# VHH binders against q75qn6r703to848, part 19

Target 1, 146 residues: q75qn6r703to848
Amino acid sequence: KPSMIQENLFIGGGLAARSIYTLQHLGITHVLCLCANEIGQSDTQYPDLFEYQNFSITDDEDSNIESIFQEALDFIKHGEETGGKILVHCFEGRSRSATVVLAYLMLQKKLTLLEAWSKLRKVHRRAQPNDGFARILINLDKKCHG
Below, E stands for the ipSAE of ESMFold2; O stands for the ipSAE of ESMFold2 at other seeds; V2 stands for 0.75 times the mean of E and O plus 0.25 times the DockQ between their complexes.

## First folded at step 12 (VHH; framework vhh_gefurulimab)

Design w02 (at its last look DockQ between E and O 0.93; V2 from the best seeds 0.00; counts 0 for: pae O 3.3 > 2)
Fold by ESMFold2, look of step 12:
Structure w02 (fold): chain B 146 residues (1-146), chain A 123 residues (1-123)
Amino acid sequence: as target 1 above (146 residues)
Amino acid sequence: EVQLVESGGGLVKPGGSLRLSCAASGFTFSSYAMAWFRQAPGKEREFVSAITRGGYTIYADSVKGRFTISRDNAKNSLYLQMNSLRAEDTAVYYCAAYRGWSYYKTAQYYDSWGQGTLVTVSS
């Protein structure tokens, strides 16, 4: 049960990412996985059905999730430019995926952190970046918007 | 025609270092994920390391902290710096390329392969 953030952008957890029939029904074409270290790629991913981008980011306050923002954003933009729909997911759909979605909304859609947060929380109440990720997003907001 | 050519293998003592190179041609190198796999005698090919098109790196647990993968898109080259080598690192090392966005730890997903370069770690 992915949450729709925008017409072409969805967020979810590992269960949503494995619900292949649901993803196909929703027209998902691209899957951004932030928890590749927590899944078996050959058992849970279907490269013939979806285009994947995988990262192994732990949900720890000291994880350098910012290091993958640009590559993640490039993948999301690619999915949008091809007319596709993108699922961004982590294991529980709460911290890592929310953080990347917020960064995308801030960097590509030019929202402030507060605007991005409001938009995400309206459709995905589980969103809760850990404190380290929240600090990263706050610093990003300052760099982009003053 | 896609070509991957490894070099830099050889004989080295335990604790030593080697740097492997993989020269790529026949495709847009910067658009591919690249990986190193290795195959020891009598064993299946196993994942060593990968680097995505955007520079994200991943390592097998057995080499983490000792090996460093890198790429130079201007030179169409992939590298593997191997430090603190051990006897169990002895294998043929293969360069692999995947035209998709992701890395994978299983060999079946990679589209193109080099012929391999032998690394022997022995007293």
Scores: ipSAE 0.508, ipTM 0.785, lowest interface PAE 2.1, mean pLDDT 91
Fold by ESMFold2 at other seeds, look of step 12:
Structure w02 (fold): chain B 146 residues (1-146), chain A 123 residues (1-123)
Amino acid sequence: as target 1 above (146 residues)
Amino acid sequence: EVQLVESGGGLVKPGGSLRLSCAASGFTFSSYAMAWFRQAPGKEREFVSAITRGGYTIYADSVKGRFTISRDNAKNSLYLQMNSLRAEDTAVYYCAAYRGWSYYKTAQYYDSWGQGTLVTVSS
């Protein structure tokens, strides 16, 4: 159910994040959760099996998702540096997780927004940041390219 | 030996402010997520606020907008600024530490606890 963006990076929704057998089979070691307030942490997260980073970001156009980009990127980078595989997820795997993955590709991998979008949509057709998140990403792209 | 020592509790009137501190020792403070919990007499320990090792903060709905959590890694200290205090905020406040990257609202995940500091809000 997770979509593989690159060897060590996956994107998905809440159902993928709860499928513990699947995550272990894929070799996932790190889970970045953007929807911690929408799930029951005690029922759905397993800190003995995976390293977690949790954020409570709502999928609203006025949510300040940009405020967590740096900490999210640091977590993904840490997972990569330890040889691990990272799942980035939100509730539906459509808006918040896509936004963070796009920001990662733009800031860490130096892609333009168009390049990052094309890469993500090829493997994860559900990707659809809400309009507010899209504006944040467009502004980020302008900062990088003018 | 891991130690967490809270201070700054006391008696305040409703609407008042108080700043709690938690001094940490015996571990690499910057590598831990930190939290405040509270316990009123006869009740279970409940989540108040947390701050991740990267600085992301989260608050219980009952304190959001009134309390501010912060940390100073150079001083190995965790803080809780409490404004607009209400009688319902009366409790023993506990500092907690979790060896890991993130926050949790469940007390069971936290490995280390302080002894607590009493905050009493009464008119």
Scores: ipSAE 0.334, ipTM 0.695, lowest interface PAE 3.3, mean pLDDT 90
ESMFold2 (binder alone), look of step 12: mean pLDDT 87; pTM 0.882

Design w03 (at its last look DockQ between E and O 0.55; V2 from the best seeds 0.00; counts 0 for: pae O 3.9 > 2)
Fold by ESMFold2, look of step 12:
Structure w03 (fold): chain B 146 residues (1-146), chain A 123 residues (1-123)
Amino acid sequence: as target 1 above (146 residues)
Amino acid sequence: EVQLVESGGGLVKPGGSLRLSCAASGFTFSSYAAAWFRQAPGKEREFVSAITRGGYTIYADSVKGRFTISRDNAKNSLYLQMNSLRAEDTAVYYCAAYRGWSYYKDAKYYDSWGQGTLVTVSS
């Protein structure tokens, strides 16, 4: 099941993203996928039903996930501006999707890393960015507040 | 009328380089994701590379590190720089566009296609 972070923003894994009836019931209109090379797009994505943004980011400490933060944030803002709801997902809903959600909360909602982490963990206890992603978020926090 | 027109194909020796261009007209190119596909004789059309509206790039494993996709929205143009060419890169190369934010590796998702430009890599 997707976890609701706020009324228009959800986080989940690949199984949640494939649960089309659940997504429609929740009113999801936009799907941000961080694991496009790990899924069969033809079998799991439905462009007639949802607007997609796809990235192929590996869950490795050396992956440059920061490179896609701005484009991801722009997509989330677009979904919000159209009155839609956005699912941010990766394969397991644990590391990559959590990292992007945290970056969104820090950059768009102006939260510190600690505030963003607390907010996410209240609804999505599985959240656990890998150590490389955590370092990226710590550096982002310093850049925003240092 | 929406049109995509490729250019820059030709004959090149193995190890050489070639730059493909695709000129878009009749629509706001910056609102589209764009891709290159190729089709070798007797083969199905295959994904080469894509670039999203926001500039995120993705490459097929067989071309990563050798090919570079880019776009110039001011000129309504898409490019493919092909370096270290191999005989297996011989194909007709197609420019494609998708009305949306994302890329797809399956050709069936793309709404608009060019006529293709032939690239031959041979000694």
Scores: ipSAE 0.402, ipTM 0.727, lowest interface PAE 2.8, mean pLDDT 90
Fold by ESMFold2 at other seeds, look of step 12:
Structure w03 (fold): chain B 146 residues (1-146), chain A 123 residues (1-123)
Amino acid sequence: as target 1 above (146 residues)
Amino acid sequence: EVQLVESGGGLVKPGGSLRLSCAASGFTFSSYAAAWFRQAPGKEREFVSAITRGGYTIYADSVKGRFTISRDNAKNSLYLQMNSLRAEDTAVYYCAAYRGWSYYKDAKYYDSWGQGTLVTVSS
């Protein structure tokens, strides 16, 4: 049950990422996983069906999620350029995936943090970056607009 | 024609250092992840290290802290600095390139390979 943020971009948790028939029905072609160490990739991922990008980011306030923003955004951009649709997920679909989606909306779509937050929460009420990730996003917003 | 050419292999004593290079041609190197694999005599090819197109590095546990992968996209080159070499590091080292975004440790996903360069670590 991924939430659609925009035509080509979806957010969800580990259950959504494992729902292969649902992903195929939605036309998902690319899966960005932020919780690789928390899942059994060989048991839960299907590289012949989807293009994967995998990171092992913990949902801790001191995790350096910003370090992967550029790689993640490049993957999303690649999926868009090929006409594909991208699922961004973490384990619960609440903090890490929301943080990366917000960073994408701010950096690629040039939204302020408030605009990106409003857009995401409209379709994905579960979104709740942890406090450390929120600070990272606030600082990013200042860099982009300050 | 897509080509990857390794160089820098040789004989080195345990504890020594060696730098491998891989020159890429015939494709846009900056659009690929790149990796080093190695194969010792009588063994399967094993993952050593990879570097993503964005510069994120991945290492096998056996080389972490001793080996450093790097790339220079302007020179279409991949490097492996090998420090604190051990006899177990003796192998033919292969440069490989991969257009994908994950599964960097799995050799089956790499579609471009070099011919290899021999590294021998011996007293």
Scores: ipSAE 0.186, ipTM 0.600, lowest interface PAE 3.9, mean pLDDT 90
ESMFold2 (binder alone), look of step 12: mean pLDDT 85; pTM 0.870

Design w04 (at its last look DockQ between E and O 0.97; V2 from the best seeds 0.00; counts 0 for: pae O 3.1 > 2)
Fold by ESMFold2 at other seeds, look of step 13:
Structure w04 (fold): chain B 146 residues (1-146), chain A 123 residues (1-123)
Amino acid sequence: as target 1 above (146 residues)
Amino acid sequence: EVQLVESGGGLVKPGGSLRLSCAASGFDFSSYAMAWFRQAPGKEREFVSAITRGGYTTYADSVKGRFTISRDNAKNSLYLQMNSLRAEDTAVYYCAAYRGWSYYKTAKYYDSWGQGTLVTVSS
């Protein structure tokens, strides 16, 4: 159910994040959750099994998702440095998680937005940042690449 | 010895403000996620607000727009600015710490707790 973007990085929704046996089989060690206010943490998160980073970002066009990019990237880099694999997820695996993955590909892997989008859509066809998030990503692309 | 000490509680009228502080010692404060919980008489501890080690803040719906959490890593201190206080905000407020990246809204995941400071909102 998680889509593999690269060896160490996966994207999914809330169903993927609660499929614990599948995550363990894939070797997931780190889970970046963007929808903490939409889940019951006691029933869906297992800190003994995975390292978590939790954010409560609404899928709203005026949500300030850019404010968490650096902290999210730091968490992903930490997972990479420990030899781990990271799942980035929101509730539906469509907007918030896609936005953070695209930002990661642009800022850390130095891809243009178009390159990052193509890479993500190849493995995760449901990716669709909302219009506000898309605007944030377009502005980020201009800042990184002119 | 890990220690969290809350202060700043007291009696305040509805609509008033208070600022809570939590002084931390005995651990690397900057490495911890920090949270405020509260407990009214006869109720379980409930989540109020958290701030991650990277500065991300989140709030219970009941306090959004009225409360502001902050941290000062240089002073090993956590703060909660409480504005527009209501009678239902009356509770003992607890500072909590979790060693790790994340915050949690559930009290059971936090490693360390303060003794609490009483906030009473009454006319």
Scores: ipSAE 0.345, ipTM 0.681, lowest interface PAE 3.1, mean pLDDT 90
Fold by ESMFold2, look of step 12:
Structure w04 (fold): chain B 146 residues (1-146), chain A 123 residues (1-123)
Amino acid sequence: as target 1 above (146 residues)
Amino acid sequence: EVQLVESGGGLVKPGGSLRLSCAASGFDFSSYAMAWFRQAPGKEREFVSAITRGGYTTYADSVKGRFTISRDNAKNSLYLQMNSLRAEDTAVYYCAAYRGWSYYKTAKYYDSWGQGTLVTVSS
């Protein structure tokens, strides 16, 4: 099941992203997928129903997930500006999607990493960026807040 | 009217390089995902590479490490740098555009297509 982080923003895994009728009833209009290769996007996505952004980022400590932060945040901002609701998901709903959500909260909502983490864990206990992603987020926090 | 015009194809020897260009007009180029597809004689059109509006790139396994897709939004142009060319790369190469944030690896999602440019790789 998607977890609601804030009014227009949800996090989940591959199962949540496949639950199209649930997403429609929640009012989801935009889907940000971090695991496009893993889910076979053309077989599991419905571009006529949702606006999609797709990346294929592996859940490895060496993956440069930071390289897609700005494009991902622009997509989330676009969804918000159109009055839509956004699902951010990866395969497990644990590492990649959590990392992008935390980056969004830090960069767009100006939270510290600690504040963003607390907010996310309150509604999504599965959240656990891998150690490489955690290091990226710590460095981002330093860049944003000293 | 959306128009895509490919150029830069030609005859090259194995191991050689070519740079393809696609000039776009009639739409807001910076708002589109762009892709290259190719079609060899007797085969269906297949995915080569895509670049999203924000610059995220992806490649077919067969070209990864040899081809580089890029875009120049100021010039409304899409490029494909093809290095280490092989006979199997011989095909007509097509520029394609998708009005959306995502890329797709199947041809059916792309709204607009160029007429193609022929690349022949032979000894």
Scores: ipSAE 0.546, ipTM 0.808, lowest interface PAE 1.9, mean pLDDT 91
ESMFold2 (binder alone), look of step 12: mean pLDDT 87; pTM 0.881
ESMFold2 at other seeds, look of step 12: ipSAE 0.331; ipTM 0.668
ESMFold2, look of step 13: ipSAE 0.366; ipTM 0.694
ESMFold2 (binder alone), look of step 13: mean pLDDT 87; pTM 0.884

Design w05 (at its last look DockQ between E and O 0.95; V2 from the best seeds 0.00; counts 0 for: pae O 3.3 > 2)
Fold by ESMFold2 at other seeds, look of step 12:
Structure w05 (fold): chain B 146 residues (1-146), chain A 123 residues (1-123)
Amino acid sequence: as target 1 above (146 residues)
Amino acid sequence: EVQLVESGGGLVKPGGSLRLSCAASGFTFDSYAMAWFRQAPGKEREFVSAITRGGYTTYAASVKGRFTISRDNAKNSLYLQMNSLRAEDTAVYYCAAYRGWSYYKTAQYYDSWGQGTLVTVSS
């Protein structure tokens, strides 16, 4: 099941993204996928039902996930502005999706990293950015709040 | 109404370079994800590269590191810089557009297609 971070924003893994009836029941309209090269798009994505944004970011410490933050945030903001709800997911729902959600909370909602982390872990205990992503988030926190 | 016109194809020796262009008209270019596909004789159209409306780029494994996709929204143009060309890159190259945020590697999801430009890599 996707975890609700706020009224219009959810996080999950590949299983949550495939649970079409659950997503429709929750009112999800937009799906941000960080693991496009790890899934079969034709088997798992339904462009007639949801608006997608796809990225292929590997869950490696040297992956440049920061490079997609602004486009990802623009997609989330667009979904919110049209009255929709957004699922952010990767394969396991632990590292990449958590990193993007934390970046969103920091950049758009102006939370410190500590505040964003606390908010996310309260509803999604499996959140665990890899060490490289954590360093990116720490550096982002310094830029925004230090 | 919607028109995609490729150019820049031709004959080139292995190891050479070509730059493909796709001129777009009849739609709001910067609202679309753009992609290049190619089709060799006897094969299905296969994904080469895509660039999303926000500038994220992705590549098929066979071309990564050799090809560079780019777009110029002010000129309604999509580009593919092809370096270190190989015989297996020989194909008709197609420009494609999808009216959404995402790219897809499946050709059937793209709304509009160009007529193609032939790239031949041969001695």
Scores: ipSAE 0.360, ipTM 0.705, lowest interface PAE 3.3, mean pLDDT 90
Fold by ESMFold2, look of step 12:
Structure w05 (fold): chain B 146 residues (1-146), chain A 123 residues (1-123)
Amino acid sequence: as target 1 above (146 residues)
Amino acid sequence: EVQLVESGGGLVKPGGSLRLSCAASGFTFDSYAMAWFRQAPGKEREFVSAITRGGYTTYAASVKGRFTISRDNAKNSLYLQMNSLRAEDTAVYYCAAYRGWSYYKTAQYYDSWGQGTLVTVSS
């Protein structure tokens, strides 16, 4: 149910994040949640099994998702450095999680937005950042040139 | 070994402001998520606000827009600026620390707690 973007990185929605046995089977060790206020943390998260990073970002065009990019990337890098696998998820698995994954591919893996988009859409066709998030990513792409 | 010491509580009239501080020692402050909880007499300890190690902040709906959490890693200190105080804000306020990346709104996940500082909002 989570989509594999690369060996240690997965994307999904709230249902994927709740599928604990699937996550354990895939070897997921780190879960990055962008929709913390939309889920019940006590009912759906298991800090004894997974390391979590939680944000509450609304899927609105004017949400300041860029403000959490560096902290999110640091968490993903930490998961990679410990030999773990990371799930990045939001509620629907379409906009917020896609935006953060694209930002990671651009900032950490040095892909252009076009390259990152192609890579993500190949494995996760529901990816669809909202228009505000798309503008943030376009601006990031310009900043990464040079 | 981790110690958290709150200060800045007191008696204030409705509509007033108060600034709480939490001095931390015995750990690498930068590596912890920090939170404020409060407990009114006869009630469960409830989440007020949190700030992650990377600076992400979140607030309970009842205080959003009135309270501001901040941290000063150079001074090992956590702060809560409380504006437009109401009688319902009367409680003992606790500083909490979690050795991990995330905040949680449930008190049970936090590793360390301060002794609390009393805030009384009364006319």
Scores: ipSAE 0.501, ipTM 0.781, lowest interface PAE 2.2, mean pLDDT 91
ESMFold2 (binder alone), look of step 12: mean pLDDT 86; pTM 0.875

Design w06 (at its last look DockQ between E and O 0.92; V2 from the best seeds 0.00; counts 0 for: pae O 3.2 > 2)
Fold by ESMFold2 at other seeds, look of step 12:
Structure w06 (fold): chain B 146 residues (1-146), chain A 123 residues (1-123)
Amino acid sequence: as target 1 above (146 residues)
Amino acid sequence: EVQLVESGGGLVKPGGSLRLSCAASGFDFSRYAMAWFRQAPGKEREFVSAITRGGYTTYADSVKGRFTISRDNAKNSLYLQMNSLRAEDTAVYYCAAYRGWSYYKTAQYYDSWGQGTLVTVSS
């Protein structure tokens, strides 16, 4: 049940990330996991099938999710440049993954926060960054666009 | 050929500190995720800490706040600063490398291993 944001970029939750048949059918090659502390890596991840990037970010308003933006964006950009398709996921597919996708759209695709939000919400109505993450994104928008 | 050589182990009193080093050769260190594992006598090898190729760090719960992992890509070296050492930290510490973006807490995914350095924490 991943949502397609762009031809090569998807967002979802932990259940989508575990559905390997679905991911393979969609042509997913790269998986960015923001919730590694909430899953059993040995039981849920398949490094022979997908390239993974793992982070352990809690969905708390004071979590410093901004600290991983650059590494996450580098991973997504790598997947795009090799012709691959990328799933960005957290546990619920609502806050952490949405925040990273929005940051990617603003930093890499040069969208304003409003443009990025509109694009994401059109395909993924579950998107709801927590209030702390929203503040991070608002500050990022100001830095990028004044 | 890939080589990982740990150093810096030794005997230390509880509450003390040690710094472990792992010198890497035979591969492009900057493209690997690196980790420390440890194995106490009679126990299975367990995850201690990892640092991704991009610098993201993570720790086992038992060492959080006491241990700090770092890497110096220019020196092809991985480090583990161990503070506030306890008797239960006594183990052989292993450096491990994974050729990919991610870290894993499962030892089976790591491609290369050092021979280990012994850390003994005793009064």
Scores: ipSAE 0.362, ipTM 0.710, lowest interface PAE 3.2, mean pLDDT 90
Fold by ESMFold2, look of step 12:
Order: C-alpha cells, then sequence, then structure tokens
Structure w06 (fold): chain B 146 residues (1-146), chain A 123 residues (1-123)
C-alpha cells in the first residue's frame, strides 16, 4: 500500500515496508528507512532483495532530521540512476517520511515547498510533518527560493 | 582479501576511558558502512555503534552519550572512543563492515569481521 509520488518514488509506513511481495511486484529495489530503531531488522528487512539505507530519526519536534537530508537524497539519486524504484518510509508514513520526500522534491526537483506539498498530498493524504519538521522545511524553502 | 584488525583493548577501571581502532585493508573503505559489535562471556554478539559511508552515526542505548564512533577514510581506520566505562562494557569488541549504504543492528548482515579486541572494566 505504498503511495506513488512519481514513477520511481514511493512513500509508506512500516506496513508498506513489510509487504515484500507487493514491493517486489511494484519493482521496488531501494528502501529508505527512517525508523530503524523502531523495527526488528532481522524480521523486517531483506538485504538480499532490496538495497537499504537506515536512519533512526524520532518523530519529535527537536529531532535533527535535516542532518540526514543529503545522505537520503544521495541514496534516492543512486536508486534512480540504476533504474530502480525507491520506497521512503517511517513507522506511520505520516511525518518523517513525508518530510524527507518533501526535502527531496525541493532540493532535487527544485519545487517550492508549496508545490512539493501539493504534489505529495494529492497521492498521500496521511502526510503531516510535525511542527518542528515543518519549520525545517520552511527554512529550507527560504534558503532555496527566498 | 578483506581484513579488519582491531586494537586498543585492555584493562581499565570503572569510569575510565579507552580508544579502540580498526585498521581495514583489501577493500575501498570509503564505500562501506562500519560498525562495532561486542560480545560478553555467555552472551550473544550485540550492536554497539555504527557509522555509514555518508557519516551518519548511531548508538545502542546502553552506550549513547559515552561512546563516540568515527572514521578516517584517508587512514582506512574506524575508531571507538569509550568514556565513562562500566563493568557492563566488559566484552570482546569487533569491527564489522557492510558493503552498502547504511548500517544494520543485526550482526548476520555484515560481510566482514575482525577477530576482536578484549576490553575489561574491573575494579
Amino acid sequence: as target 1 above (146 residues)
Amino acid sequence: EVQLVESGGGLVKPGGSLRLSCAASGFDFSRYAMAWFRQAPGKEREFVSAITRGGYTTYADSVKGRFTISRDNAKNSLYLQMNSLRAEDTAVYYCAAYRGWSYYKTAQYYDSWGQGTLVTVSS
């Protein structure tokens, strides 16, 4: 039940990340996990099937999620360059994953925050970065676009 | 041939400090995620800390705030600065490498391992 944001980019929660057959059917090759300390990796991640990038970011207003934007963007770009498809997920698919997807759309696809938000909400109504993450995105938008 | 060699272990009193090193050879160190695991007598190997190829660091709850992982790609070396050591930190410490973008807390996913260095914390 991942939501497709664009042909090669999907967003979801922990349930989407565990739906291995569905991910394989969709052609997912790369999984960006923002909730690594909240899952049992040995039971939920399959490195033989997917390339993973794992972060442990809490869904708290003071979490320094911006610190991982560059590494996350590099991973997504790598997946695209190899012809793969990328799932970005956190536990609920609401705040952390939405924040990283919005940052990717702003930094790589050069969208304003408003444009990125509109694009994401159209396909993923659950998206709702927490207030701290929203401030980070607003500041990023200012740095990129004024 | 991939090779990981730990050093810097020893005997230290509670509250003391120790710095572990792991010298890597036989692979492009900069393209690997690196981790420290440890194994106390009678226990399973457990995750301590990791640093990704992009520099993201993470720590087990039991060592957070006391241990600092770092890497020096020019020297092909991984480090673990261990401060405020406790008796519970006594273990053989292992360096591990994964050819991929990130870390895992599950030891079975790592490609290569060192032979370990013993850290003993005792009064």
Scores: ipSAE 0.377, ipTM 0.718, lowest interface PAE 3.0, mean pLDDT 91
ESMFold2 (binder alone), look of step 12: mean pLDDT 87; pTM 0.890

## First folded at step 13 (VHH; framework vhh_gefurulimab)

Design x01 (at its last look DockQ between E and O 0.99; V2 from the best seeds 0.00; counts 0 for: pae O 3.0 > 2)
Fold by ESMFold2, fold request of step 14:
Structure x01 (fold): chain B 146 residues (1-146), chain A 123 residues (1-123)
Amino acid sequence: as target 1 above (146 residues)
Amino acid sequence: EVQLVESGGGLVKPGGSLRLSCAASGFDFSSYAMAWFRQAPGKEREFVSAITRGGYTIYADSVKGRFTISRDNAKNSLYLQMNSLRAEDTAVYYCAAYRGWSYYRTAKYYDSWGQGTLVTVSS
């Protein structure tokens, strides 16, 4: 059960990412996976059906999730530019995926953290970046807006 | 024609270092994910390391902290710096390319392969 953040952008967990029929029905064309080492790529990913980007980011306060923001945002932008729809997911759909979506809304859509948070929570109540990721997002908000 | 040509293999003692190179031609190198795989005698080809088009790097657990993957898009070249080599690192090392955004740990998704370069780690 992916949550639709905007017409072309969805968020979910590992179960949503494995629900191939649902993804095809929604018109998903691109899948950004933040938990690649927690899944069996051969069993759960279908490169002939979807374009994938994979990262192995642990849901720990010390994980350097910021290091992948630019490449992740480039992938989302690519999906948008081709007229596609993007699923951003981690294992639980709570912390890592929410963090990347918030970073996307802040950096690409120019929202403040508060605006991005309100937008995401409206459709995905499960969103809850861990404390380390929250600090990264707060620092990002400060850099972007003072 | 897509070509990948590995070089830099050889015989080293345990604890030694080698730097592997892979020269690429016939495709837009900067738009590909690149990887190193290795194959020991009698074993299947196994993942060593990958670097995505955007520079994200990933390593097999057995080589983390000892090996460093890098790419130089201006030279169409992929590298593997191999430090603190062990007997278990003895294998033919292959350069692989995938036309896509992601890395994969399984060999089956990579489009193009080099002929390999032999690394032997022996006392």
Scores: ipSAE 0.545, ipTM 0.809, lowest interface PAE 1.8, mean pLDDT 92
Fold by ESMFold2 at other seeds, fold request of step 14:
Structure x01 (fold): chain B 146 residues (1-146), chain A 123 residues (1-123)
Amino acid sequence: as target 1 above (146 residues)
Amino acid sequence: EVQLVESGGGLVKPGGSLRLSCAASGFDFSSYAMAWFRQAPGKEREFVSAITRGGYTIYADSVKGRFTISRDNAKNSLYLQMNSLRAEDTAVYYCAAYRGWSYYRTAKYYDSWGQGTLVTVSS
């Protein structure tokens, strides 16, 4: 099942994203998918039920996940502003989705990396950005806070 | 009235290049995800490339590294730069639009289509 990070924001894996009844029960209206290349969109996504944003980011240390941060955060902000609830997911719910959630907490909610990490790990213990993504987040923290 | 008009198709030798354009009108272009699909004679329409409203690009594996999608919101135009063309790229190329944030690899979610422009790659 999705983990609730805050009232309108959830994190999960591919199985959570395919559990349509659960997503509707939770009131989720927006789904940010970071693993579109690893799923069958026609079989697992329902554009008539949810607003989607799709990215195809591999969970490799060299993947340029930072390149999609702004568009991802714009989507999350849009979901929040319309009164919706957002699921951020990747395939396993560990690295890519955690990285984007941490970036959102740092850039939009102005948390330090340490604060964002503590907040996320409290509700989603399996969060573990890969080492390349962690370096991106550390650099982001310095840009935002010195 | 939503309109998508493709241009730039033609006959080109293998290894050559073409640049396709799609002129859009009748909708807020900057709010749409845009895509190129293609259909070879006797084949199903297949995904080529897409670009989201925020500029994220995605490509079919068969064209990655050879084709570049781009958009110019000021000119309401979508482009496809096609390099290193092969005979297998011969098809009618279609511009498609989706009112939403996402791209999709299947044609069924796109709600507006152009009439197509023919690209022939032949010796």
Scores: ipSAE 0.493, ipTM 0.785, lowest interface PAE 2.2, mean pLDDT 92
ESMFold2, look of step 13: ipSAE 0.413; ipTM 0.744
ESMFold2 (binder alone), look of step 13: mean pLDDT 87; pTM 0.885
ESMFold2 at other seeds, look of step 13: ipSAE 0.413; ipTM 0.744
ESMFold2, fold request of step 14: ipSAE 0.421, 0.466; ipTM 0.741, 0.773
ESMFold2 (binder alone), fold request of step 14: mean pLDDT 87, 87, 87; pTM 0.888, 0.889, 0.887
ESMFold2 at other seeds, fold request of step 14: ipSAE 0.369, 0.439; ipTM 0.720, 0.759
ESMFold2, look of step 15: ipSAE 0.421; ipTM 0.743
ESMFold2 (binder alone), look of step 15: mean pLDDT 87; pTM 0.888
ESMFold2 at other seeds, look of step 15: ipSAE 0.402; ipTM 0.745

